# Designs tried in a protein design chat: VHH binders against q84jc2. Part 284

Target 1, 232 residues: q84jc2
Amino acid sequence: MSKMRNLVEEKFLEFYESWVIQLELYLHQLLIAHNNNTMSETELRHLISKLTTHHKAYYTAKWAAIREDVLAFFGSVWLNPLENACSWLTGWKPSMVFRMVDRLRKSRVVLVEAQVKKLEELRVKTKFDEQKIEREMERYQVAMADRKMVELARLGCHVGGESVMVVEAAVRGLSMGLEKMVKAADCVRLKTLKGILDILTPPQCVEFLAAAATFQVQLRRWGNRRHYVTHS

## First folded at step 15 (VHH)

Design zf87 (framework vhh_7z1x_3)
Fold by OpenDDE, second read of step 16:
Structure zf87 (fold): chain B 232 residues (1-232), chain A 125 residues (1-125)
Amino acid sequence: as target 1 above (232 residues)
Amino acid sequence: QVQLVETGGGLVQPGGSLRLSCTASGFTFDDYGMNWVRQAPGKGLEWLSGISWNSGSTSYADSVKGRFTISRDNAKNTLYLQMNSLQPDDTAVYFCAKAYLRDSYIWGTEYFDSWGQGTQVTVSS
């Protein structure tokens, strides 16, 4: 189990490093596009598509990895402490992106009334989904404390050959619930992202994606500098 | 444990119709979006249609739009797919799939919680 976890961590670390590098490249393109008013709508849509594909690739890889070891993503070794501290169920909190959109609105993004209404509806739905997941997580945690964790604790007191397998089985059982929760959370993330992009115009999408990517990159940079962690 | 059981598949002639059913158990049916997906021989999974938890929203792939209709009966914990104007290219195993959320479809077939065993649909003269 430890070996599997280490392997999962190592592989995902490698993936994530590459993924972040590519994100930075896309961020550069987004910034260029944002500052270049001569780009056609087709070109903008293409760029947006590349970014959405990139994000999809992340979750594809993530879900493959969590199938092997979801616990690797709780305390992700490929993230710095700041990034981890800002994580909600192994990723960004979906409702947070609405604050980002609000900030964009306050700056230079002009949304029509219809967009504002749709965004608000999406916000409400997103919050509902988040709360639902949180409730489920609470139930899960309570259940764990009442049953699984007690069992694990009891087994941990009897360290022996047979006990290791039992403990591993118990941990696997616990991980199944966590996996579902993480996947649900990721679905809310993806839904929220898609929802926002469906509401925004291509230029607005570019700006939003640029802001999101910037935030992610900066958070990583700030965290690395503060904690002297070398994650690229 | 989540269980999805598809029924209604079979052999039909081109231009014919079938109605698939998916009976759900092991979860609160009316709290999740549901989907239909198919897999033709030698091809990948293709999303066909999705319906929200309360039937307030439906979505269709271009390949089946206008021909297929998704619906659900939450009182019966059953998902339906009415398939009209069937074509040979519709030959596939059809699956019902549960979403993680109340919404039916997000990014792809990889983002569904649970799947049924599938039901074979064969369209042939």
Scores: ipSAE 0.314, ipTM 0.687, lowest interface PAE 1.6, mean pLDDT 89
Fold by ESMFold2-Fast, scan of step 15:
Structure zf87 (fold): chain B 232 residues (1-232), chain A 125 residues (1-125)
Amino acid sequence: as target 1 above (232 residues)
Amino acid sequence: QVQLVETGGGLVQPGGSLRLSCTASGFTFDDYGMNWVRQAPGKGLEWLSGISWNSGSTSYADSVKGRFTISRDNAKNTLYLQMNSLQPDDTAVYFCAKAYLRDSYIWGTEYFDSWGQGTQVTVSS
């Protein structure tokens, strides 16, 4: 229903704006911690835990919203066009974070051999999970054009109650398929984030989370600036 | 259609043992991580243990570590939980849960794909 779709989009827009404001506050704390060599391990772990909880809260809210309307997450109204263009299955592409870790290693972060090996193992597993989901999405898109779907679309041209029921059932099936793929992609994101944080030391985690949050915040600002200039 | 069916629950005395089984159908069992979760009367869901697609990694909640053992038989599409040294606080409905990925546990029970209907375990004298 259009009214239900508007409510999902409205509620998630409000949630996301507040979530981003809190992310910027956490980024400020991460940058302070990054420049402070006197913070205890306990203090760093507490800050890392706040960021972990914050990211988990995003996925909890997202999963509640996609249960109601997964299509709201394809071309999301709470994201600018640049953020939407950079999305892989409604979010960040998990393998990109390994490029971020590589960038940190070239500038400030020194990793021991055991960490490098664990990161490479995680990267390989992450890529495998990504490729599996990409193949499922391709199959989903091909299935949209199969004979059964074409026939259901044709039935939608009839005003009869029975044809309406059949079309509605098919649309629900399509939405459920997308929901499962988005949730699988989010699980790759959660697994990749958790895996990196488990491999890195607390100071290295702070540097990683600061880099990730900085990129997310800057991408939003770049997109908002370009959109404003283009449409103003 | 994914189906998960738990069996092996029942009444046991404190200090006793039970082995739970979960039979899976409707998906390629050896492509996914599997989990055990419980819910005690009047309480929320508690994740207990997870196992990867090939049994290469297992994980346990602190409350059951050393007492419970998770295992799987991919040829039989079956997940197991061996429960030893059972305590009254272990009284709960035990659920089998499928992960979205080859690895089992993420950060919460809300991130699982499919669930069984559960099997009751009662630890009482």
Scores: ipSAE 0.642, ipTM 0.850, lowest interface PAE 1.6, mean pLDDT 87

Design zf88 (framework vhh_7z1x_3)
Fold by ESMFold2-Fast, scan of step 15:
Structure zf88 (fold): chain B 232 residues (1-232), chain A 125 residues (1-125)
Amino acid sequence: as target 1 above (232 residues)
Amino acid sequence: QVQLVETGGGLVQPGGSLRLSCTASGFTFDDYGMNWVRQAPGKGLEWLSGISWNSGSTSYADSVKGRFTISRDNAKNTLYLQMNSLQPDDTAVYFCAKVYLRDSYIWGTEYFDSWGQGTQVTVSS
């Protein structure tokens, strides 16, 4: 039986498809800018601003959708299986962007000592924030396994006004808890992105954003090809 | 019970200055990042500025950067917004907002778990 898409899933699928197409167009512009050493600082800042606005638009749409149905973001229908497998709390793992930063150290774009120090400090803080959220998620998962939740799940198999209301209240509580954790994770993502962009020069920001967008686009292409070819 | 109360709004001439205050109660103030948000007549919410729990990090929207300064006094459970070089486009209701994580701030208005009632700022044109 095919899973029916709900309204939240349908609306966000349409949004995400358009958002990814625009990301690919911005990636093209980032790659042109990276290869053009004559582009002015003002032109580079304008392009960086378009990318940051684009990412902010994603989180604005996501948080509106999560308010309606946070579970749509766990095993998302707009993501292929590879993208879903690589997700950490419905998105990219914040500390992973420092792998993109590490590529800047190996490129023709040279980071000065002061930038390296600030990036190291940001990396440590990002990992700390990430671990704090992971501990909260562990607590959430443990709470799901306690006897009260197991009993409520069992009662959900029996039709009854009081049992139905208790199960509905528990599910609402679980959804609200997940919404708070996802928004906390997204806040760490936005804070990490802003922190990196504040440390880097405009040319370095362009290279970083190009690396990040390239990874996101290629991950989607790899997953789409594998799913289609293997009939998985 | 979380409560946020904004004060300091009023009528000011273009080029003037105002200082907004937000007094917090019902939670451990120094455990949370705080934000200022505004809503102009007939428009949506606009995030303006954020500050971490220990004042170590601040962030500003491009529309107010260089003109507004966010600060906090954890001993008084109070958040401040110093507004300089006010323009007619700054006319709005200004809100104090708490975020979920202690040192968090964001570029948007969607991730706030508690809001104040707001204070009106009118910059005469």
Scores: ipSAE 0.000, ipTM 0.243, lowest interface PAE 13.3, mean pLDDT 81

Design zf89 (framework vhh_7z1x_3)
Fold by ESMFold2-Fast, scan of step 15:
Structure zf89 (fold): chain B 232 residues (1-232), chain A 125 residues (1-125)
Amino acid sequence: as target 1 above (232 residues)
Amino acid sequence: QVQLVETGGGLVQPGGSLRLSCTASGFTFDDYGMNWVRQAPGKGLEWLSGISWNSGSTSYADSVKGRFTISRDNAKNTLYLQMNSLQPDDTAVYFCARDYLRDSYIWGTEYFDSWGQGTQVTVSS
């Protein structure tokens, strides 16, 4: 690795802080829209588009960062311990958003049967994609253990410049494998988010996005408060 | 090692047709969604079309909808793009790209796992 790990972490920390502040501003707009009957369908679609663009900006920045240091995203310094504890492969678990969708069935804006069917199909597909990635991660962890043992044995026999090169090659291989899995997980997230938004009406999209953003912002506040109390 | 090789590009007159092929090797082809992307001189990447692992779903950019048809032959590990009613604005390098998942993506070209080397299509008289 020629780039310093701390530079990637510092750059993404700055990005993430700004990204979360903007998410809170969008959440405010979503809550106003949800309680306001003056917005047209065109205005609601524009607001939904702003949220979609905001989420896409996160993944663009994340993928640039993981290309340089994927390990920064495991136990991230820009996330508090509670946020890190709730992470699945460096982010939210895609199938969990269907719990937020279930709330729409009991909201003022009732889902029609055709939407319920499409959401259930998407839920099943999302769960399948998650399980595939989990199996790949399990295989990776097993292979990592075997490779690490072989590497350590070789280092015991061939010390010097060769040992440094072997360790660097092993770390590079690990990083590439993790990068691929993180990107696959992010693709399931993006596909699930897009799929839900394609199925829902604009008012339902606003309610869903407001619920998702509220949970994300609140989880961060709960974790930050606990950390502050502990540190104080 | 994952490899994607595009063929079938060339010179064609406006209104003409071309069929592009992309041959895949080094992975289980029917486990992945596949896409066609192009890049015109001096412009960015433009996503054109995607197809799921089993051909159960296809999608197209508005610029090519009704003129281009994506298909795949999983037995031959090959992806196709049938291009009809070609216009000078279709002049570009055409790439095939692999999704991370079984279904195609429409949200951005940056979310593709692997890319081919590209094949040149020139539409002129």
Scores: ipSAE 0.289, ipTM 0.662, lowest interface PAE 4.4, mean pLDDT 85

Design zf9 (framework vhh_7z1x_3)
Fold by ESMFold2-Fast, scan of step 15:
Structure zf9 (fold): chain B 232 residues (1-232), chain A 125 residues (1-125)
Amino acid sequence: as target 1 above (232 residues)
Amino acid sequence: QVQLVETGGGLVQPGGSLRLSCTASGFTFDDYGMNWVRQAPGKGLEWLSGISWNSGSTSYADSVKGRFTISRDNAKNTLYLQMNSLQPDDTAVYFCAKDYLRDSMIWGTEYFDSWGQGTQVTVSS
């Protein structure tokens, strides 16, 4: 007879833990491929496809979850405090992946001028898309402090059938607005990832994905170690 | 305030044609991709077609590919859907929907930030 808990948080926590374990296994495969000159282009493309599918699976699960409870993704229980502190609209900031592209500077395979140009064009577009979302979030925060919203909240506290219905509609509208913004941010993330992979050669894609996965796994380990030390 | 107004719906016989229009206001129309979505009686939302901000790219759901054509006139802030070879299962309320971003590479009913009030299309017998 346990009290009903937030099922969305419990389900997504279980999903996320298994998803991270699989990401770490894929990271090991990427590192082996990066140092292995015997892999064919077809084999490299297959590995890249596995990573792409894995990331798409994350967003499929996330969008199902935010449809039920978008607020679960603001201060997520499945993320440690460091991961939560580094979040931009419930996930990684899209322009940050270009820092992973900068790691390719240490690669023995040089980016050709055409690739550099396309990556810079993509960086500019990604920044533009981020700014649009940031303006939308700012408008959302201003709307929360709007005089009409404050007045509706007061009326709801005093009872009255008509005011209760209007307040409920406003709350649903705000939740839907947050859901749309989170999905828009995730769309920019997926578009940026696809754009980079479309510009890079298969060996460069493997190197990029290995760098990105290494950063993600390392950030989680740093945060978990720090948290553990405070409890010990 | 963003507003999308759909017109052109009505009753049509199987095999017939209709042209839907959506007039946009309250935002810079040529900055955004636009979409058509429908909802049949008792069913969920179904994405049908999308067009980029500059008409350079279009996409269609398999259920309407070859029968429907999406187009836009940026000077008139208007989106169009030309529907040919209509079938009884095309009976639905048709909605105009605005992309959240200028360019859309992912399509589905979840990726739009604004919707019109809809226009009814009925394909009889």
Scores: ipSAE 0.000, ipTM 0.187, lowest interface PAE 12.2, mean pLDDT 80

Design zf90 (framework vhh_7z1x_3)
Fold by ESMFold2-Fast, scan of step 15:
Structure zf90 (fold): chain B 232 residues (1-232), chain A 125 residues (1-125)
Amino acid sequence: as target 1 above (232 residues)
Amino acid sequence: QVQLVETGGGLVQPGGSLRLSCTASGFTFDDYGMNWVRQAPGKGLEWLSGISWNSGSTSYADSVKGRFTISRDNAKNTLYLQMNSLQPDDTAVYFCATDYLRDSYIWGTEYFDSWGQGTQVTVSS
C-alpha cells in the first residue's frame, strides 16, 4: 500500500478536530443548563439552536467532502478504530439515539403519554428507514460481483486508452451510488434528530442533547486511550 | 435519468390563484418525499411545503400556511401546489425537489436529492 492521506482526508481531519472541540464546549453548556432550574425557555431554545446549527455544519462540510471523495468516509482517518467499528454507513446508527431518550424517563421532567406515542412512532419509522438503506447497500455490494463488473475488472488489466474510459465511467457510477446511500443515511440521522427535538420540551431537549454529546465525546476518548495499552 | 419539470407559473394579480405542477420521471416517484421551494429575486432559497410519499403527512412554512396546499398524484407521477390569496412578495421562481427518504423536509434545502428547473410566478397588477 502506497496510499497517503489525500487532500479531502487532510481538510476534513482538520475540520472534524475543531468541530469536536466545539461540541465539547457545547456539552459543558448543556450540562450547566440541565442543572440550572432558573434558565428561561428562550435561553434553553437558544442553546438547542446552537447545537442544531453545529450538527448542520457537520453535515454541510461532510456533503461537500463526499462530493469530492466519498471513500474517505469509509474507514475515516479522523476517527479512531473504536469510532469506526461503531459506525453505520459513515456515522452513528440513527435508532441508537432512542437509548438516550430512555434517560428522560428518570429525569425531573417526565415524558407525557402523547410524547411517548410520538417517540415510538418515530422509532419505528427510523428503524424502517435504516433497514431500507441496509437493503440498498446489500444490493450495491452484490452488484460489485455482477458479471458486468467482473468483465470490467478484466478490461482494466489491458493497457490502452479505450479500456480506461470504460473503467473510469464505472468507477464514477460506483462513487455516485455510494454518495447517494451516505446522503440517505445522513438524512435518516437528521430527520431522527429533528423529530426527537420537535417532540421534546426544551428542558428534555437539553437533557437528550447532553446525553448524545456525552456518548460521542466519551466514545472518542475511550478509543483514543487504546494507544496507551502496554505489552510485555 | 431523473427529471423534474415544473409548469403552471405565470402572471397573476394580487389576491389571485395559481396551481403549479411538477412532473417526475426516471425514478420511483412514490418512494420519495417531495417539496416546494422558491427563490425571490436577489434572495436565497425558501422552503415552502413538503409531502410524504403516501400523502400521510404535509408541512408548510409559516409564510404560506392557510394559503398554499401541497398534494400529489402517484399514479401520474405529479406533485401539485395550489396557491391562493397570492401577494406581491410571492413573486419568485418555484422549484420542486425530492427528499432522499419517503418523508418530507428536514432542516434545510441543502438536504434535497433532485431539483427541477423552476417555473416563474409573478404577482403584480
Scores: ipSAE 0.556, ipTM 0.809, lowest interface PAE 2.1, mean pLDDT 86

Design zf91 (framework vhh_7z1x_3)
Fold by ESMFold2-Fast, scan of step 15:
Structure zf91 (fold): chain B 232 residues (1-232), chain A 125 residues (1-125)
Amino acid sequence: as target 1 above (232 residues)
Amino acid sequence: QVQLVETGGGLVQPGGSLRLSCTASGFTFDDYGMNWVRQAPGKGLEWLSGISWNSGSTSYADSVKGRFTISRDNAKNTLYLQMNSLQPDDTAVYFCAADYLRDSYIWGTEYFDSWGQGTQVTVSS
């Protein structure tokens, strides 16, 4: 079982490194599209589709991995400490992307009133979905405390193979609950991303995706350069 | 613990109608968006329709829009699909699926929480 956890981490680390390299290449393409303004709407839609497919590939790989070992995604070895510190339930917090959307209101590409209304409706809905998941997390933590109490009591009753079996069963139950919550959080992320892209025009989508990718790439770079930061 | 059971499938002639039902147990039904998905012989999964937790929002795939109607009865923990003007290419196994969210999420069928075993619908003359 413990050896399977190392294999999942190793495999996902390899996947994630390749995924980030491709994200940086897409970011370069997004910045060129944004700065050049010569691409047709069809060409912009194709670029946006490449980014959405890339993000879908991440969640497909993630969901396969969490089925094997969801705990690998809490304090992930493929993320630096800064990236891990900024995570909400194994990934980005959905409502945070609306800060990037607010930047579009100050851009040269003006959001029309209908878009502003739809984005506010999506923001409210996203926050509601986040709060539901946070309540589920709180219930899980309470249940986890109860399960740990039961686990400790059972371990006190038996020594040897039976105690090992009880611990394994309890860990399996905990993992299933966490897997469900992580998948729920990822669905809020995907729904929020798709919702924003459905509301925005192709040039606005390019600007939004460039901002999001830039933040993700820079956060990784800032965390990786931690040894150059002074304590004062 | 979580179970979704589809019923109402069968053999029907082109132009005919069928009503599918999906009975849910083991979870709080009105906390979930619900979906209908089908799989034709030798093909992948095709999302057909979704309904929010409170029936306030419904959505349909272009292939079934205007012919199929999704509805739910939260008091009975049951999801429905009314299928009219059935065509031979509607022949498939029909699955109900629960969303992780209260509103149906339609970006991919791989992102649904729970699935039933399916019910066979055959449209043939």
Scores: ipSAE 0.071, ipTM 0.543, lowest interface PAE 6.6, mean pLDDT 84

Design zf92 (framework vhh_7z1x_3)
Fold by ESMFold2-Fast, scan of step 15:
Structure zf92 (fold): chain B 232 residues (1-232), chain A 125 residues (1-125)
Amino acid sequence: as target 1 above (232 residues)
Amino acid sequence: QVQLVETGGGLVQPGGSLRLSCTASGFTFSDYGMNWVRQAPGKGLEWLSGISWNSGSTSYADSVKGRFTISRDNAKNTLYLQMNSLQPDDTAVYFCAKDYLRDSYIWGTEYFDSWGQGTQVTVSS
């Protein structure tokens, strides 16, 4: 019954499909706002707030799910193979969003010098945080291969006896380590996103969020269409 | 090594005020966002308020917005919550909580890497 999903995977798949549908609806609103000069600052701030709340809801659901089964997020069943291939520690790579910010430099709503400097400072901080997490992941992988863990794994290969409790404790420890690492990566994602939105004006925020959501939605569609085209 | 100690709780009558304090040690306080959360009897944790490392950003739950004020003193390694117009529904254990990463105040998220032992607030006549 290797084809059956666990309850965490089933619940998060249902959540994620609904979350993506709502993201596409927000993307439609962002594109209308970006192309329309009649929307007030209050209306733009309200739309930005809806997107911020939507992303917060994703991380709230994700962190509840990884507490139950962090491994569900490594090779996620709710993502197509292209989305999984583009993942960095169970999600988007934080520094990639600065490529979307670079597009704003060519927009009709020009970034002022002070914004450019703050965005560059944030880019450097984000890259530093990414490298720190990559070093922690390397340390985690090395620790998994140490003599103590290898001995615990060998005890688990001996069916029966008193070894079951010791092996279960070790596996729980490994899962807790991965949970901390995934949360650390998600914190860098949220810090980066918040930092960009704090620097940008409301019209620039709308343009940035539209670019980011467009990429996410198109990546999903490209991956899904590949399966369809392969069968034709 | 990280330690957070909450003080200032107690018994207060409806409509009253209390000021909670949280003293931090074992980390560079000025590098981290800080939060207040509470747990009412028989209920889960409720996030109330957060403040960025430099006091440049604050956020509040709708249930406390306009009544509670979060602040910090980085020179004293201390976080504060000024609570006004207290109601019986505010009865809970109040905890201060540290953000996961340096400079990582994240839009009022309820997920933290360290918090204190809590201080009891009872609002009753």
Scores: ipSAE 0.000, ipTM 0.271, lowest interface PAE 10.7, mean pLDDT 81

Design zf93 (framework vhh_7z1x_3)
Fold by ESMFold2-Fast, scan of step 15:
Structure zf93 (fold): chain B 232 residues (1-232), chain A 125 residues (1-125)
Amino acid sequence: as target 1 above (232 residues)
Amino acid sequence: QVQLVETGGGLVQPGGSLRLSCTASGFTFEDYGMNWVRQAPGKGLEWLSGISWNSGSTSYADSVKGRFTISRDNAKNTLYLQMNSLQPDDTAVYFCAKDYLRDSYIWGTEYFDSWGQGTQVTVSS
């Protein structure tokens, strides 16, 4: 089990570093596209498709890894302390991307009223889904405390194989519960991204994706500089 | 334990109709979006249709739009797919899939929570 946990962390670290390098390359392409108004709608849609495929690849790899060891994603070794501090249920908080969308209201391509209405509806749905998952996590933490007490009590009973089986079943149940919550949170992320991209025009999608990628890349760079992570 | 059981598949002639049913148990059916997905012989999974928790929104793949109708009965914990004007290319195993959320979304079949075992639909003369 511990050996499988080490392999999961090592493999995902390797995957994530490569994934971030490719994200920076896509960010460069998004910034060029945003500053160059000669790109056709077909060319913009192709670039947007590359970004959506890239994000889907992340969740495919993540879901494979969490099936083996979901705890690897709580306090991830491939993230710096600042990135970990800013995480909500192993990733970005879905409602925070609407702050990036708000910048589009003041950009070169103004949102029409129909888009504003759809984005507000999506924001409300996203916040509802976040709150539901937060309540589920709170209930999980209460249940985990009760289960830990039961497990501690069982550790005082050296009964042999049956005690080991019961403890292993409880640990499996806890991991499955966390896996479901992480996957639900990732589904809110995917739904939020898809919803925004479906509402926005291709130029607006490029601007939004550029803003999101810029924030992600800069957060990583800030966290890699010790003077941005201070201890009293 | 989440369980999804599809029924209603079978052999049908081109131009015919079939109604598939999916009976759900082990979760609060009315709280989740539901989807229909198929897999043709030698092909990957193809998402066909989704319906929100309250039937307030439905969506369809272009290949089935106008021919297939998704619906649900929350009192009976049952999802339906009414299939009309069936074509040989509709031959596939049809799966019922549960969403993680109240609304269905279609960014990939790999992002569904739970799946049924499937029911075979064969369209042949």
Scores: ipSAE 0.523, ipTM 0.795, lowest interface PAE 2.4, mean pLDDT 86

Design zf94 (framework vhh_7z1x_3)
Fold by ESMFold2-Fast, scan of step 15:
Structure zf94 (fold): chain B 232 residues (1-232), chain A 125 residues (1-125)
Amino acid sequence: as target 1 above (232 residues)
Amino acid sequence: QVQLVETGGGLVQPGGSLRLSCTASGFTFDEYGMNWVRQAPGKGLEWLSGISWNSGSTSYADSVKGRFTISRDNAKNTLYLQMNSLQPDDTAVYFCAKDYLRDSYIWGTEYFDSWGQGTQVTVSS
């Protein structure tokens, strides 16, 4: 690795590795609970609460880190290339979780009509918020190009401290725009996750969380595999 | 630049009523969920109520359900909180807070986009 990592990248790398290890431990508990017909609703709710707290801890740490360096989250060093390729605005794409919800309809769990209606309403709201953020991202990319060109032209005309100050102000503005966009995307993720958990019963929540955690853990493992080129 | 300005706080006797207003500027008010949050002396932030962009959904904390009513006037860029049957433990600074999204959001007060300056409500005899 030829690039030195900054303090934010090093600190979040350490946090994320620990967070994923704990997620795998929770996944083991979720899989046991999913296959166990003797667990009480109180025990299931306690396990769901642990997962909820774990996901909230991720966003608390992430928001603290992006306040310091949002760019660390674009092409993150704590994610493998496959995880980075699957990222939408520094995380999972909110609408993807409804594919996992659709799996519940074809499993042992039965969604009642009222749940199906509420999940479709949530899907529509999630898609609307997702599309709004995608339009904001497009506007940001245009604004970034325009501001960069203006600042490069200005820098060419000014030498000394004032040109450095102008460039620094522009970079801060670009970073603040990205931070706001990432936070908006994270709010869609949090709202979508909470909404699904609020609609589902405790056994259905366990199955959903197990499916989500399984996918996240497997994606990481697939991307961490070494690939050997077969030469003919 | 987003600005939220709360008004309507003051001193009120137990059992009394107050109506708080929050005037918004610097964003398209009718595209975002809005919330009321309070902070009592020496306590953390407590979420009280949320309302969606179009008033189609509202939510309340159990501590205020039945006593407080959230509403909005999108034509005036104004959020309201009607507070009835006030008690001494309702004494707090009341903040309006803007969501990042169109619907009210209650998974954590730390995830709101923007906050007002607050208005003091004191319930005392």
Scores: ipSAE 0.548, ipTM 0.805, lowest interface PAE 2.3, mean pLDDT 86

